VHH binders against RNA 2',3'-cyclic phosphodiesterase. Designs and how they scored, part 1

All scores and structures are predictions.

Target 1, 188 residues: RNA 2',3'-cyclic phosphodiesterase, of Aquifex aeolicus (o66967)
Amino acid sequence: MKVVRAFVGFFTSKSINEVAERIKKEVDLKIMGKWVEPQNVHMTLQFLGDITEAQAIEVIKNLQEISKKNIPFRIKYKGLGVFPDVKRPRVLWIGVSEGANKLTNLAKEVARLNAKKGIIPKNSKNFVPHVTICRIKSYDRKTLNELLRKYRTVEFGEDEVNKIALISSTLTSVGPIYTVVEEFYLGG
Unless a header shows other numbers, all headers, positions and changes below count from the first letter of the chain; antibody chains aren't numbered by Kabat.
F is the ipSAE of ESMFold2-Fast. E and O are both the ipSAE of ESMFold2, at different seeds. Each is the mean of both directions, binder to target and target to binder. V2 is 0.75 times the mean of E and O plus 0.25 times the DockQ between their complexes.
Where letters were taken out, [cut] stands.
The coordinates of atoms that the task and the answers printed are left out; those that the model quotes come from them. Centres of patches stay.

## First folded at step 4 (VHH)

Design s01 (from p07 with S104Y; framework vhh_7pa5_2)
Fold by ESMFold2-Fast, scan of step 4:
Structure s01 (fold): chain B 188 residues (1-188), chain A 122 residues (1-122)
Amino acid sequence: as target 1 above (188 residues)
Amino acid sequence: QVQLVESGGGMVQPGGSLRLSCAASGFPFSSYEMSWVRRAPGKGPEWVSTISGSGDYTSYADSVKGRFTISRDNAKNTLYLQMNSLKPEDTALYYCAKDLGEYYYGTEFDYWGQGTQVTVSS
């Protein structure tokens, strides 16, 4: 059975696409890993994992329905965080302040409609709005803690959430190659 | 299920050489990027080198460029690090690490092996 690795989300605008590169330079090898290239910066609303072509069709129908019922809204990017936590940091990310509740509601609508079609990702967690900037391989604990403190209340930019997409991911050693399968503008 | 077992560490004098190995099991080895990471006494972990699943692409930390070579044998599910011109500052525990796919919400982890000790001293 042919499957595609996919997620529901959108690519961020130029306003924050270069933040990962700036922070990478600032930490100067004290935090190392796979830093997200500007063209790959995105917001994930629901990670689907490996899905079949039939499941992809159902997701597309659900996204089209959601897009008709939701209008564009603004978000502000603010703060840095890590997953799962500071004791075992694996992912460094940019948070969302204003608009976080609207993003969370949108993600819940996506998950609810997909679940009605039996599309339920394994090991799903509570949604936290975030933009990944680094998959951490090594880090200096003091540098990481100082970075998180320094940027706790820093605003990185703004974006208008005006579309949602089903995006496929082909993983390579140098990073993922993302392909938009289908996208829909909010408000129709 | 995923297992990574490092070996090949030891004691050498400055200018010496060592070859580290990492035996991998429990996953489709050739489909995953593999890395070497080290931790020196009293310091945090430092990334050393990465190799693509195919072996076609490699990258190195500036501190080891020109001295270390990462390689893999996908038929044997084994990762290697050839370390030449070793310096006292290369003294560390060396770990083999596997990249899991996209990591969301803390549900997936990179796997670190138990490590192999490299000591460079007179």
Scores: ipSAE 0.014, ipTM 0.175, lowest interface PAE 7.8, mean pLDDT 82

Design s02 (from p07 with S104W; framework vhh_7pa5_2)
Fold by ESMFold2-Fast, scan of step 4:
Structure s02 (fold): chain B 188 residues (1-188), chain A 122 residues (1-122)
Amino acid sequence: as target 1 above (188 residues)
Amino acid sequence: QVQLVESGGGMVQPGGSLRLSCAASGFPFSSYEMSWVRRAPGKGPEWVSTISGSGDYTSYADSVKGRFTISRDNAKNTLYLQMNSLKPEDTALYYCAKDLGEYWYGTEFDYWGQGTQVTVSS
């Protein structure tokens, strides 16, 4: 049976898309890993994992319903953080300040409707709005701690959340290739 | 259908060694980062190690650095974890997982089996 690795989300604006490259240059090899290329910067509302074609069709129907019931809203990107924590940092991310509650409500609505169709990711965690900029393979602890302190209150940019998409991910040796399967404008 | 089957666990004394294996099927193995995750009784899952699709990059939890080695054989669709200098604190069910690391909050590791039990005791 054909499956696709997929998530629900949207691609971010040009301003935020350049942040990963700037931070990578600033830390100059003291944080190494897979830095997210500008074209791949995105917000994930729900990671679905491997889904069947039938499940993809159900997700698309749910996203269309959600898009008709929600209107566009603004978000502000602010601060840097790590997952799961600073003692074992594996993902470096940009946070969301203004609009975080609206993103969380949107993500919960996506998860709720998908769950009604039996589409429930294994080991799902509570949603935290974030944009990944690096998957960390090695790091200098002092550099990472100083970076997080320096950028704690820095605003990186803004987006209008005006659409949601089902996006497929094809992983390659040089990184992921993301393809929009279907997208819907909020309010339309 | 994605299938991950872990094996190689068992009982060992402190200071001993074990090699875990994970046989993968149903997806293009070499295109995915793979991880080992463990769960001790009464605790949540703890990430142990990750390896890139090509095998060129590896990362480890601080608790296992210098003692564990992750590796893969893409021709055999198999992931390995070599565990040396085992401690009682390493006692857990060990799972292999397709790496969902960039979605750590929102999603976790996608692991499919019962895992393989490692027990370290005297």
Scores: ipSAE 0.012, ipTM 0.260, lowest interface PAE 8.4, mean pLDDT 83

Design s03 (from p07 with T50D S104F; framework vhh_7pa5_2)
Fold by ESMFold2-Fast, scan of step 4:
Structure s03 (fold): chain B 188 residues (1-188), chain A 122 residues (1-122)
Amino acid sequence: as target 1 above (188 residues)
Amino acid sequence: QVQLVESGGGMVQPGGSLRLSCAASGFPFSSYEMSWVRRAPGKGPEWVSDISGSGDYTSYADSVKGRFTISRDNAKNTLYLQMNSLKPEDTALYYCAKDLGEYFYGTEFDYWGQGTQVTVSS
C-alpha cells in the first residue's frame, strides 16, 4: 500500500492497560467480543484512516507545533460506558473525569491544524475522550447493565498526558499492531 | 484501490434460501472484520451480521439469528452470507462492508459495495 493507516493519540499507563483483562474475566461468558490487549490500550485524539506519506509528514509537523504550545496535564479514568447506547452496545469504554476538557481542547487543536493542511477524515466524529476495552459481539443485557451500574463512578487510575504521537496501525487477523511513527513531548 | 463486489441475490419464495458472496480486493482481507448491511425500501441501513478477520467471532442482528450464517474464505478473499428460511421482511438491497478493524467507534465501515438485491415474495 502507498498509504499508512494512522491515528493521533497516546498509549495509556500499565494500570489502565490491565482493566480490560480484569473486566473480561468478570463477564467473559456474558460479554464476548474483541477485548483490547494490554499493549494496545490507548487514547485516540484523532483517527486519520488511510493517509499518504506526504500527509503523514504534515501531521508530524503539526504535532511538533502543538507539543511546543501545550504543557503536560493530569487525567483521571472513571466510569464505564458504551457506544452508541445500551440498546445496541458495540463498544465498551473507560471514561475520563478530571482532565476531559483539556483532552478535548488538545484533540480540537490537532484536528484544526490537520484541517488547515486538507487532512480531514471522512468519518470524523465529535471528540469524546474514552479508552476502548472491548468491541462487543454478543452480550447478556442484564450483565451489561449491572456492569455499567457497578462501575459508573469507579476510578480506574490516572495518567499524565505528557506526549502525543502519530501511530500507525497494521491490521492482522487477530487484531491491530500499533507502531509509533513519531512522538513529541508536551512542553518540549 | 479497494473494491467490494456483491452477488448471489435474486427472487425467492418465503421459506427459501439464497447465498450471497462478496469478492474483496485492494486490501489485506484477512486483517479486516467484514459485515453485511441491508437497506429495505423506505428504511435506513440495518446491520445484519459481522465476522472477525480470523473468522472465529461472528454476530447477528436479532431479526436474522438462527436463519443466517456469515462465513469467509480468506484464501479466496470472499465473504459469504447463507440465508435460510427467508421472510418477506428480508427483502432489501444487501451490502458487504469493510470494517476498519480498530477500537474507535464511528469509523466502523470504510467502504460499502454496490449491493445485491434480495426479494422475498410469493
Scores: ipSAE 0.018, ipTM 0.349, lowest interface PAE 5.7, mean pLDDT 84

Design s04 (from p07 with G101D; framework vhh_7pa5_2)
Fold by ESMFold2-Fast, scan of step 4:
Structure s04 (fold): chain B 188 residues (1-188), chain A 122 residues (1-122)
Amino acid sequence: as target 1 above (188 residues)
Amino acid sequence: QVQLVESGGGMVQPGGSLRLSCAASGFPFSSYEMSWVRRAPGKGPEWVSTISGSGDYTSYADSVKGRFTISRDNAKNTLYLQMNSLKPEDTALYYCAKDLDEYSYGTEFDYWGQGTQVTVSS
């Protein structure tokens, strides 16, 4: 069966989109990997994995319902972290301070409605709001630890969360290509 | 259907070498990062190594760096792990894992294989 790899989320503002490039230059090859291009910087509310066309239609209906029940809100980007942990850092990310609870509630609403239609990602875990800036392939441990300490309380910018989208992902050797399948404005 | 089939494990003396293979099918292999993950008896899974889709970038756990080499043959849809200077601490079931393009905290790997046992003993 034909499937598409997809997630529910939104693309971040131009201000925050430049952070990955700035930090990449600062670490000067001491952290290497796939640094997220400015046009690809995004917030994921729910990663869906491979879904069918029928499942995509149900997700779209759910997002439309959610958009009517939720109003726009502000979030602030603050701090750097890694997933899964500092012993085996695979993903370098920017955290969310102000608005994290509203973002988490939005993500839970998305997951709840999708689950009612049998759309449940395998091995689902607790939602942690974050913006990925690098998928790490190699790193200097001292540099990474210093970077995380230096930026632990630094504010990188803010956004108004005013829309949600179903986004498809096509992986290529040079990185992911994202396509907005459908998007909805909050409050509309 | 995504399928990963590991092979090449066995028993070896400390200081010996083994080469693990993983035959992949059901997905565009060259477009995905691939990893090796191991689980020793009574312990949780430990990430060992990752290779990019192109093969240009590799990463290793500190415990295996300099001793193990990850590689891939995209024409054959096969992932490899060359293990040199094996130690008793390397004894584990080794899994081939397809990395997700995961955008949210949660699942980093899909464990699709059954694993291959590596035992290092005197």
Scores: ipSAE 0.013, ipTM 0.265, lowest interface PAE 7.4, mean pLDDT 83

Design s05 (from p07 with G101Y; framework vhh_7pa5_2)
Fold by ESMFold2-Fast, scan of step 4:
Structure s05 (fold): chain B 188 residues (1-188), chain A 122 residues (1-122)
Amino acid sequence: as target 1 above (188 residues)
Amino acid sequence: QVQLVESGGGMVQPGGSLRLSCAASGFPFSSYEMSWVRRAPGKGPEWVSTISGSGDYTSYADSVKGRFTISRDNAKNTLYLQMNSLKPEDTALYYCAKDLYEYSYGTEFDYWGQGTQVTVSS
């Protein structure tokens, strides 16, 4: 059977796509890892993992229905955080302030409709709206703590959430190649 | 397609050592960050260690730093975890995992196997 690694989400605007590069330069090797390239910066509403072609078709149908029931809204990018926690930082991310509740509601609707079709990720946790900028391999603790403190309340930019997509990831030796399988405009 | 098979677990006394292995297939192993994750009875998954695709970068949970060493053999598509100075609190089912980000984000693990049991008891 043919499967694709997929997620539901959208690509962010140019205003935030270069933040990873700017912060990488600022920390000057004190935080090392895989920094997200500008073209790959995105918001994930639901990670699906490996799905079959039949499952992809059902997700597409669900996204189309969701797009008809939701209208575009604004979000503001604010603050830096880490997953899972500051003692074991693995992922450095940009948070969402304004519009976070609307993103959470959208993500819940995606998960609910997918679950109705039997597309239920195991070990799924609560949705936290975020944009990943670095997968951390090594770090200077003082530099990381100072970075998080400095940017705790800093606004990085804003977007209009006006579409949602099923996006596939193709595995390559140089990193992931993301392909939009299908996308839908909110209010369409 | 993607398959991860862990082995090397067992029973050991406190202060002992074990070496875990994970045989990977179905994906370009050397292109992927690999991790070890453990689950103790009654608890959720706890991240243990990660290694970059090249093997040049490693990271460890504070609880295991200095005692465990993660490594990989890309020619054999195999991930390893050398566990030294084992403690009773290291008792858990150990899984190898691909793309720890999915776990950290709070979503489903990308891939993990059946696990290998490590029991540390006197």
Scores: ipSAE 0.013, ipTM 0.231, lowest interface PAE 8.3, mean pLDDT 83

Design s06 (from p07 with G101S S104D; framework vhh_7pa5_2)
Fold by ESMFold2-Fast, scan of step 4:
Structure s06 (fold): chain B 188 residues (1-188), chain A 122 residues (1-122)
Amino acid sequence: as target 1 above (188 residues)
Amino acid sequence: QVQLVESGGGMVQPGGSLRLSCAASGFPFSSYEMSWVRRAPGKGPEWVSTISGSGDYTSYADSVKGRFTISRDNAKNTLYLQMNSLKPEDTALYYCAKDLSEYDYGTEFDYWGQGTQVTVSS
């Protein structure tokens, strides 16, 4: 196959990886959907969609350049939210408080360098730093509203953003399987 | 404009079967995941099943797994739900939803049609 479904991002630490399972148990079937498995918890900096092998090579070069020009930084995970909004909740996510601006700047740099090589994803949207924990299929509205209120200011953990990767996604009936194509340490 | 039209609902006895259809127009059907969602009176929407654009990948709610089968005919722009071993708790309005494109995974439901009523009673 000469095309790969891919994104630029990184996998999160052990402390945050188990939050989806804890919240799933707490809501006890009153929010149902595809809850993210611990090994699949990640931060996306840019979703690329289907890219060619030639495009993947250019992305890898760009990530290597970015990694040389950026140093590691800390982020704090705080709060729960939904996309697109509480009237039509489709994605339940953990937000970022400390370090959100640095993540946004990193994501913009990735998008800018990729665009310079003609790699411009269709349906691209404004970057909002978040970690997805559930793709919601059904929900009890009271339970969801109470959950969002309860966790609005709760800190879930922290990470050091010290690497960025090109990650491929293989779709299966039980969810995506992610594979690191290439990764680079910041400041390296 | 995206349009989805559900059909095939009706009244059936417990243990019976129904096949729902959804006719889609206004978008490249084979490029989008499609879902069935149901809503009982006074309750919120409950996801039932999803199928990938190619038809190669499917998923089901635990309440319907083993009893319902989702499928699609991309040449006819039509989504199907085969419902077997129907139970009274399956009584609901069933909606066809343009869920996610393969290129916009996990972002949003797009559209629901008018729905088709399924009533399971003796």
Scores: ipSAE 0.012, ipTM 0.187, lowest interface PAE 8.8, mean pLDDT 82

Design s09 (from p07 with P28T Y105W; framework vhh_7pa5_2)
Fold by ESMFold2-Fast, scan of step 4:
Structure s09 (fold): chain B 188 residues (1-188), chain A 122 residues (1-122)
Amino acid sequence: as target 1 above (188 residues)
Amino acid sequence: QVQLVESGGGMVQPGGSLRLSCAASGFTFSSYEMSWVRRAPGKGPEWVSTISGSGDYTSYADSVKGRFTISRDNAKNTLYLQMNSLKPEDTALYYCAKDLGEYSWGTEFDYWGQGTQVTVSS
């Protein structure tokens, strides 16, 4: 049985792809971890984990159906946050202000249709629109708190959400390698 | 079939030490980040520590930093947690958790272990 590690989402525009590199330079080793390379910056709508070829085919059918029923919409990238919280910061991310509700509704529709086909990821969390920029391994608490306050209301850029994709991930010791399995334009 | 089997818990006096083990099977162990998560009586899960697939990167909750050490043996598909200077507040059921990788990184886990009980009391 062939399995692929996959998620539903899209790659972000050049407007925010270099934010991780700029912030990494700004914090000057006071926050260390796996900083996301520009080519890997993305929005995840649903993480699927390891799925079979048969499950991938069903996901693709669902994404095609969703793409026909949804039209493109605008989102704005704004603010920095951490998961799970500031006391235990593991993931540093860029938030979404304008368009967050539409993005959440799109993610819920993806999850609903996949669930109807028995494709239900284990331990899935409530959807929060975000773009990961660093998986934190060590941090200076004062630097992190100052960073989060400084960027709380800063706009980093914007995108038109005009497509959704099934993306496969090959995990390596130096980071993930992402491949678009299939993508669909919204409104098509 | 993914399986995680925790062991090494027990009762210990404050200031004592315990070493927890987690035997993993059914997946490519070295490709995944692994975490220890604990659940104190009457509370929800609290993340304790994570180690990268290679073992090169580790992170710890502030409450355990400097006292606990996470490690792994990829040849034996085993995850470890060395717990030193134990405190009553460390009393909890400890779970070995497979991280979802790049998508969650310690915020979501595949809980397939039954956990191992650690009790620190005088």
Scores: ipSAE 0.014, ipTM 0.311, lowest interface PAE 7.0, mean pLDDT 84

Design s10 (from p07 with L100Y Y105F; framework vhh_7pa5_2)
Fold by ESMFold2-Fast, scan of step 4:
Order: structure tokens, then C-alpha cells, then sequence
Structure s10 (fold): chain B 188 residues (1-188), chain A 122 residues (1-122)
């Protein structure tokens, strides 16, 4: 069957979108990998993986319902972290301080409605709000540890979460190309 | 239908070598990052290594860096893990995993294979 790689989320504001480039320059090749380009910086509420056209239609209906029942809210971006942990770092990310609980509730609502339609991604776990800035391929341990300590409590910016989207991802040799399939404004 | 079939495991003495293979089908293999993940007795899953779709970028867990080499043959839809200087701590069931090409907590891999057992003992 024809499938689309997709996730539910939103693109971050232009101000926060340059953080990945700034940190990439700061670490001066001591952390290497796929650094997220400014236009691709986003928050994922639920990764769907490969879904069919029929599943995409159901997700769109669910997002429309969610958008009518939820109002916009503020979030603050704060701190750097890694997944899964500092001993085996694969993803460098920006955390969320203010508004993290509201993002978690929104993500749980998305997952619940999608699950009701039989759309359940494999390996689903507890949601942790984060913005990926680098998928790490190699790193200098001292540089990574110093970076995480330096930015542990630093605020990077803020956003109003005012829309949610179904976004498709086309993987290429040079990275993903994201396309908004459909988006809905909260409160509308 | 996505299928991942691991092979090449076995029993070796410390300092030995093994080469694991993963035959992939049912998806555009060269478009996806592939990973090796292991589960040791009494432990949770541990990520071992990742390779980009093109093969140009690789990454390794600190515990295996310098000893293991990940590679792929996109013409054969096959992923490999060359394991040198094996230690008792490397004893685990090894899985190949298709991932999303970007990571989010709890949704890092969308498919896992059946696994191949590696036992390092003497």
C-alpha cells in the first residue's frame, strides 16, 4: 500500500529556529551530525511513522476536533538535554519549562483520539516535550558535557502554541523534507 | 509488509569477532536510517550504532566505539555490524531496527527484527 511518513506537531517560531545553527558554530565540529535547519525546527506531539491515506484522513478529522476544544497557550524553551542519556547521546534537544504540562496534555489527547481509530505507533512511551536541534553522529565527551552544563538553565525563547498540523516527512540523502498536509488553529 | 531478519550471531571467546547481518524488505531501505540495538540478560534495550540512509554518517555507543563497525549495502538491502575485540559484556540479543530518520522520545524505532544471539564466554 501507498504510505506517507508523518507526525503531528507544529513548527517553532523564527527566533528559536536559529539556536541549532548558533550551537553548531559554538561546538566547532566537536559535535557532528545532522543539525536541524531553521525551516525544519519543530515540536512533535506524536510520531505516526508510515500511515495510509485512510489513516491520514482520520488523523486530520481528529486534529480538527482537538483544535476546536483547545485554546492557544504559551510555552518557554529552556535548557539542553540529550536522548536517551549522556552516556549514549543520540539526540541533542531544547527542553520546555513553562507550558510543558499543557503540551503533554495536548499530546495525550492527540494519541488518545488516534488510538480510538486504531492508529497506534509502535514503541509508544510517555511524551517528553522537546525540540530536536541535532541528531548526533560523533561527539567529544568533554565538549558535550560542558555544553549541557552551560545551557542547563538558559532560556532560548518562547512560543504561543496556536496551531497543530499533520506533517509529512520525505527522507532524502541530505535530510528530511517536511510538508504540511493540513493544519488547524486552536480555538478555531 | 516490513520484514527485518537478523543473522550471524553465535558463541565466541573474549577477544573474538562476529559479523551480524540484517536482511530488510518491504520499504525503501536506502531512505531510512538503520540501527543496531541489543538487550543483555537482566538489562533493558541498549542502542549500539546507527548508519544514515546514504551510509555517509555513522554513530556508536561509547561502550562499542573503536571495536564495532556498522555498514550497509543498499543494492542488497542489507545492514551489517562487524564486531571485533568482543567482551563478556557484549553478550546480548542483537536487533536491527528501522527508525524514522529523526528521533523523539519513545518513538525512536518503528520496526525491530527478531534478533540474533551473541554470547561471549570462556
Amino acid sequence: as target 1 above (188 residues)
Amino acid sequence: QVQLVESGGGMVQPGGSLRLSCAASGFPFSSYEMSWVRRAPGKGPEWVSTISGSGDYTSYADSVKGRFTISRDNAKNTLYLQMNSLKPEDTALYYCAKDYGEYSFGTEFDYWGQGTQVTVSS
Scores: ipSAE 0.014, ipTM 0.312, lowest interface PAE 7.1, mean pLDDT 84

Design s11 (from p07 with T50D L100F; framework vhh_7pa5_2)
Fold by ESMFold2-Fast, scan of step 4:
Structure s11 (fold): chain B 188 residues (1-188), chain A 122 residues (1-122)
Amino acid sequence: as target 1 above (188 residues)
Amino acid sequence: QVQLVESGGGMVQPGGSLRLSCAASGFPFSSYEMSWVRRAPGKGPEWVSDISGSGDYTSYADSVKGRFTISRDNAKNTLYLQMNSLKPEDTALYYCAKDFGEYSYGTEFDYWGQGTQVTVSS
């Protein structure tokens, strides 16, 4: 059967879309990897993996229900972190301070409704609100530690979370191409 | 149909060598970072090594650095792990894994197939 690689989330505002490029320049090749392009910066509420067309239709119905029951809210982007940890850093990300609990609750609602329809992603983890800026391939440990320390309490910007979307990912030779399958405004 | 099929495991003495292979199909292989992950009996998965889609960037766990070499042949859609100076603690099932890429926490992988067993013993 035909499948699409998909996630539930939203694209971030211009306020943080260029942060990956700025930090890439600052570390000057001492942290190397796949730096996220400005147009691809996003928040993932639930990664779905490969789903069928039938599953996509069910996710869309669930997102429409959720959008009617939730109102827009503000979030602030603050701090840098790594996954899984500083001992073997693989993913560099921007955190969320204000609004993190509301994002977590929204993500839990998405996962709960999808699970009720048998849509349970493989390799799922508990939700941690973050915006990925680099998939790390090599790094200078001192540079990484200094970077995390320097930016621990730095605010990068803010967003109003006013919509949620089902987004598909097509990987090409020039990187991933994201397509909004369907989106819904909160409070609508 | 996405598939990853591992082979090349076996039984070797300490200090020996093995080359593992992973045949990939059903996705644009050269566009994905690939990893080797191992699981010893009674333990969780341990990341061993990864390689960029182009093959230009590689990383290794401290426990295997200097002994293992990851490589890929994008024309053949095949991933390799050359294992030298094998130790008893390298005994595990070895899986090749396609990272979820931009959506993973650096520990989530697509594991496809049964893996290949490596046993290092006298």
Scores: ipSAE 0.018, ipTM 0.346, lowest interface PAE 5.4, mean pLDDT 85

Design s12 (from p07 with L100W; framework vhh_7pa5_2)
Fold by ESMFold2-Fast, scan of step 4:
Structure s12 (fold): chain B 188 residues (1-188), chain A 122 residues (1-122)
Amino acid sequence: as target 1 above (188 residues)
Amino acid sequence: QVQLVESGGGMVQPGGSLRLSCAASGFPFSSYEMSWVRRAPGKGPEWVSTISGSGDYTSYADSVKGRFTISRDNAKNTLYLQMNSLKPEDTALYYCAKDWGEYSYGTEFDYWGQGTQVTVSS
């Protein structure tokens, strides 16, 4: 069966698209892993994994419905954090301060409608709004702790969340290639 | 229940080769990125290599690039690491790990096996 690796989300503004590259240079190999390329910086509302073409069509219908019920809103990018925790850091991310609750409600609505169509991804835990900048494979603990402390309250930029998309992910030897399958403007 | 069982380690002379295997169970193996991570005595964990769920994407630490090859057999739920031109510096306990990638925010999907010992000495 033909499947597509996909997620629901949106691409971030140019103000934070370069943050991963700047921090990668700052840590100078003391945090290693998959650093997110500027063109790939995004907010994930729901990771779907491998879905069929029929499931993709249902997700698109759900996103169209959601876009009509939600209006654009502002978010502010602030702070660095790690998942799952500092003792076992795997994902380095930029957080959301202002607008986090609206973003969480949007993500919950996406997951709820997809679940009603039997589209339940393997990762179904509580949503935490974040922008991934590195999937960590090795790290110097002192460098990581200093980085998190230094940027804990730093604002990186802001966005107007004005659209949501179904985005496909094609993995290649040089990293993922993201393609917008379909996108919908909020309030439209 | 996620289980990862590494094997294939042993003692080898510098310049020798070993092939590590990791038998995975308890999850849809082909849907997850898999990694090899090693721990030398007295040191922290060092990432070695990652492979995508499909096997189409691989990446390597600079210290092993050109010498190690990661691969997988999704029909057998098995991950491999072919290690060539081994050096004393490669001596470590090698773990296979279920990689988090885009799948997870917590530790639920970040499992490491018991490890298999690789010793490179004359």
Scores: ipSAE 0.015, ipTM 0.248, lowest interface PAE 6.7, mean pLDDT 83

Design s13 (from p07 with L100Y S104T; framework vhh_7pa5_2)
Fold by ESMFold2-Fast, scan of step 4:
Structure s13 (fold): chain B 188 residues (1-188), chain A 122 residues (1-122)
Amino acid sequence: as target 1 above (188 residues)
Amino acid sequence: QVQLVESGGGMVQPGGSLRLSCAASGFPFSSYEMSWVRRAPGKGPEWVSTISGSGDYTSYADSVKGRFTISRDNAKNTLYLQMNSLKPEDTALYYCAKDYGEYTYGTEFDYWGQGTQVTVSS
């Protein structure tokens, strides 16, 4: 069976794409890992994992339906967090303040329609809107805690969510290569 | 088809040692971070350790630092966890897990095996 590794989401504006580099320099090797390069900064609405070509076609149909029923909206990027938690931080991310509820509702609609077609990711978690900036391999706990506290209420930028896409991911030893399979404008 | 098969668990007394192995197949092993995750009776899953695809970088939960060592053999598609100075609190079902990749999202694990049981008791 031929499969593609995919997710539903969109790429962020260049206004926040430099945040990872700035924070990397600020922490000066006290947080080390894979820092997300500007071209790879994105928001994931639903990670699908490995899906078949037939499943990809169904996802595309669902995204087209969703795009017709939803209009563009604004989001603001604010704060830093970690997954899964501060005791075992693996991912450093930028949060969403304004527009988080609309983004969550959009993600829930994507998941609901995909589930109707039997497309249910194996290890789904509750949706938390976020933009990953670093996959952490080592960290100084004091530095991480101070970083999270310092940036808790800092606004990093804003976007208009005006499209949603099915994006394929080809993983390599040097990082992922993302390809837009199909995208749809909200209100289109 | 991704497969992960854990082995090496057993019963051991406090202070003892065990070495866990995970045989991986169905994906480009050296391109993925691999992790060990455990589930103790009545508790949720706890992340234990991660190793980079190259093996150059490792990380550990505070509860196991200095006692456990994660390693991999990319030629054999095998992940290892050397567990020393075992404590009753280390009693759990241990799973190896394939991470979703560098920038995809979160710490969601694509695939978990059936696990191998580690019991530390006197």
Scores: ipSAE 0.016, ipTM 0.336, lowest interface PAE 6.2, mean pLDDT 84

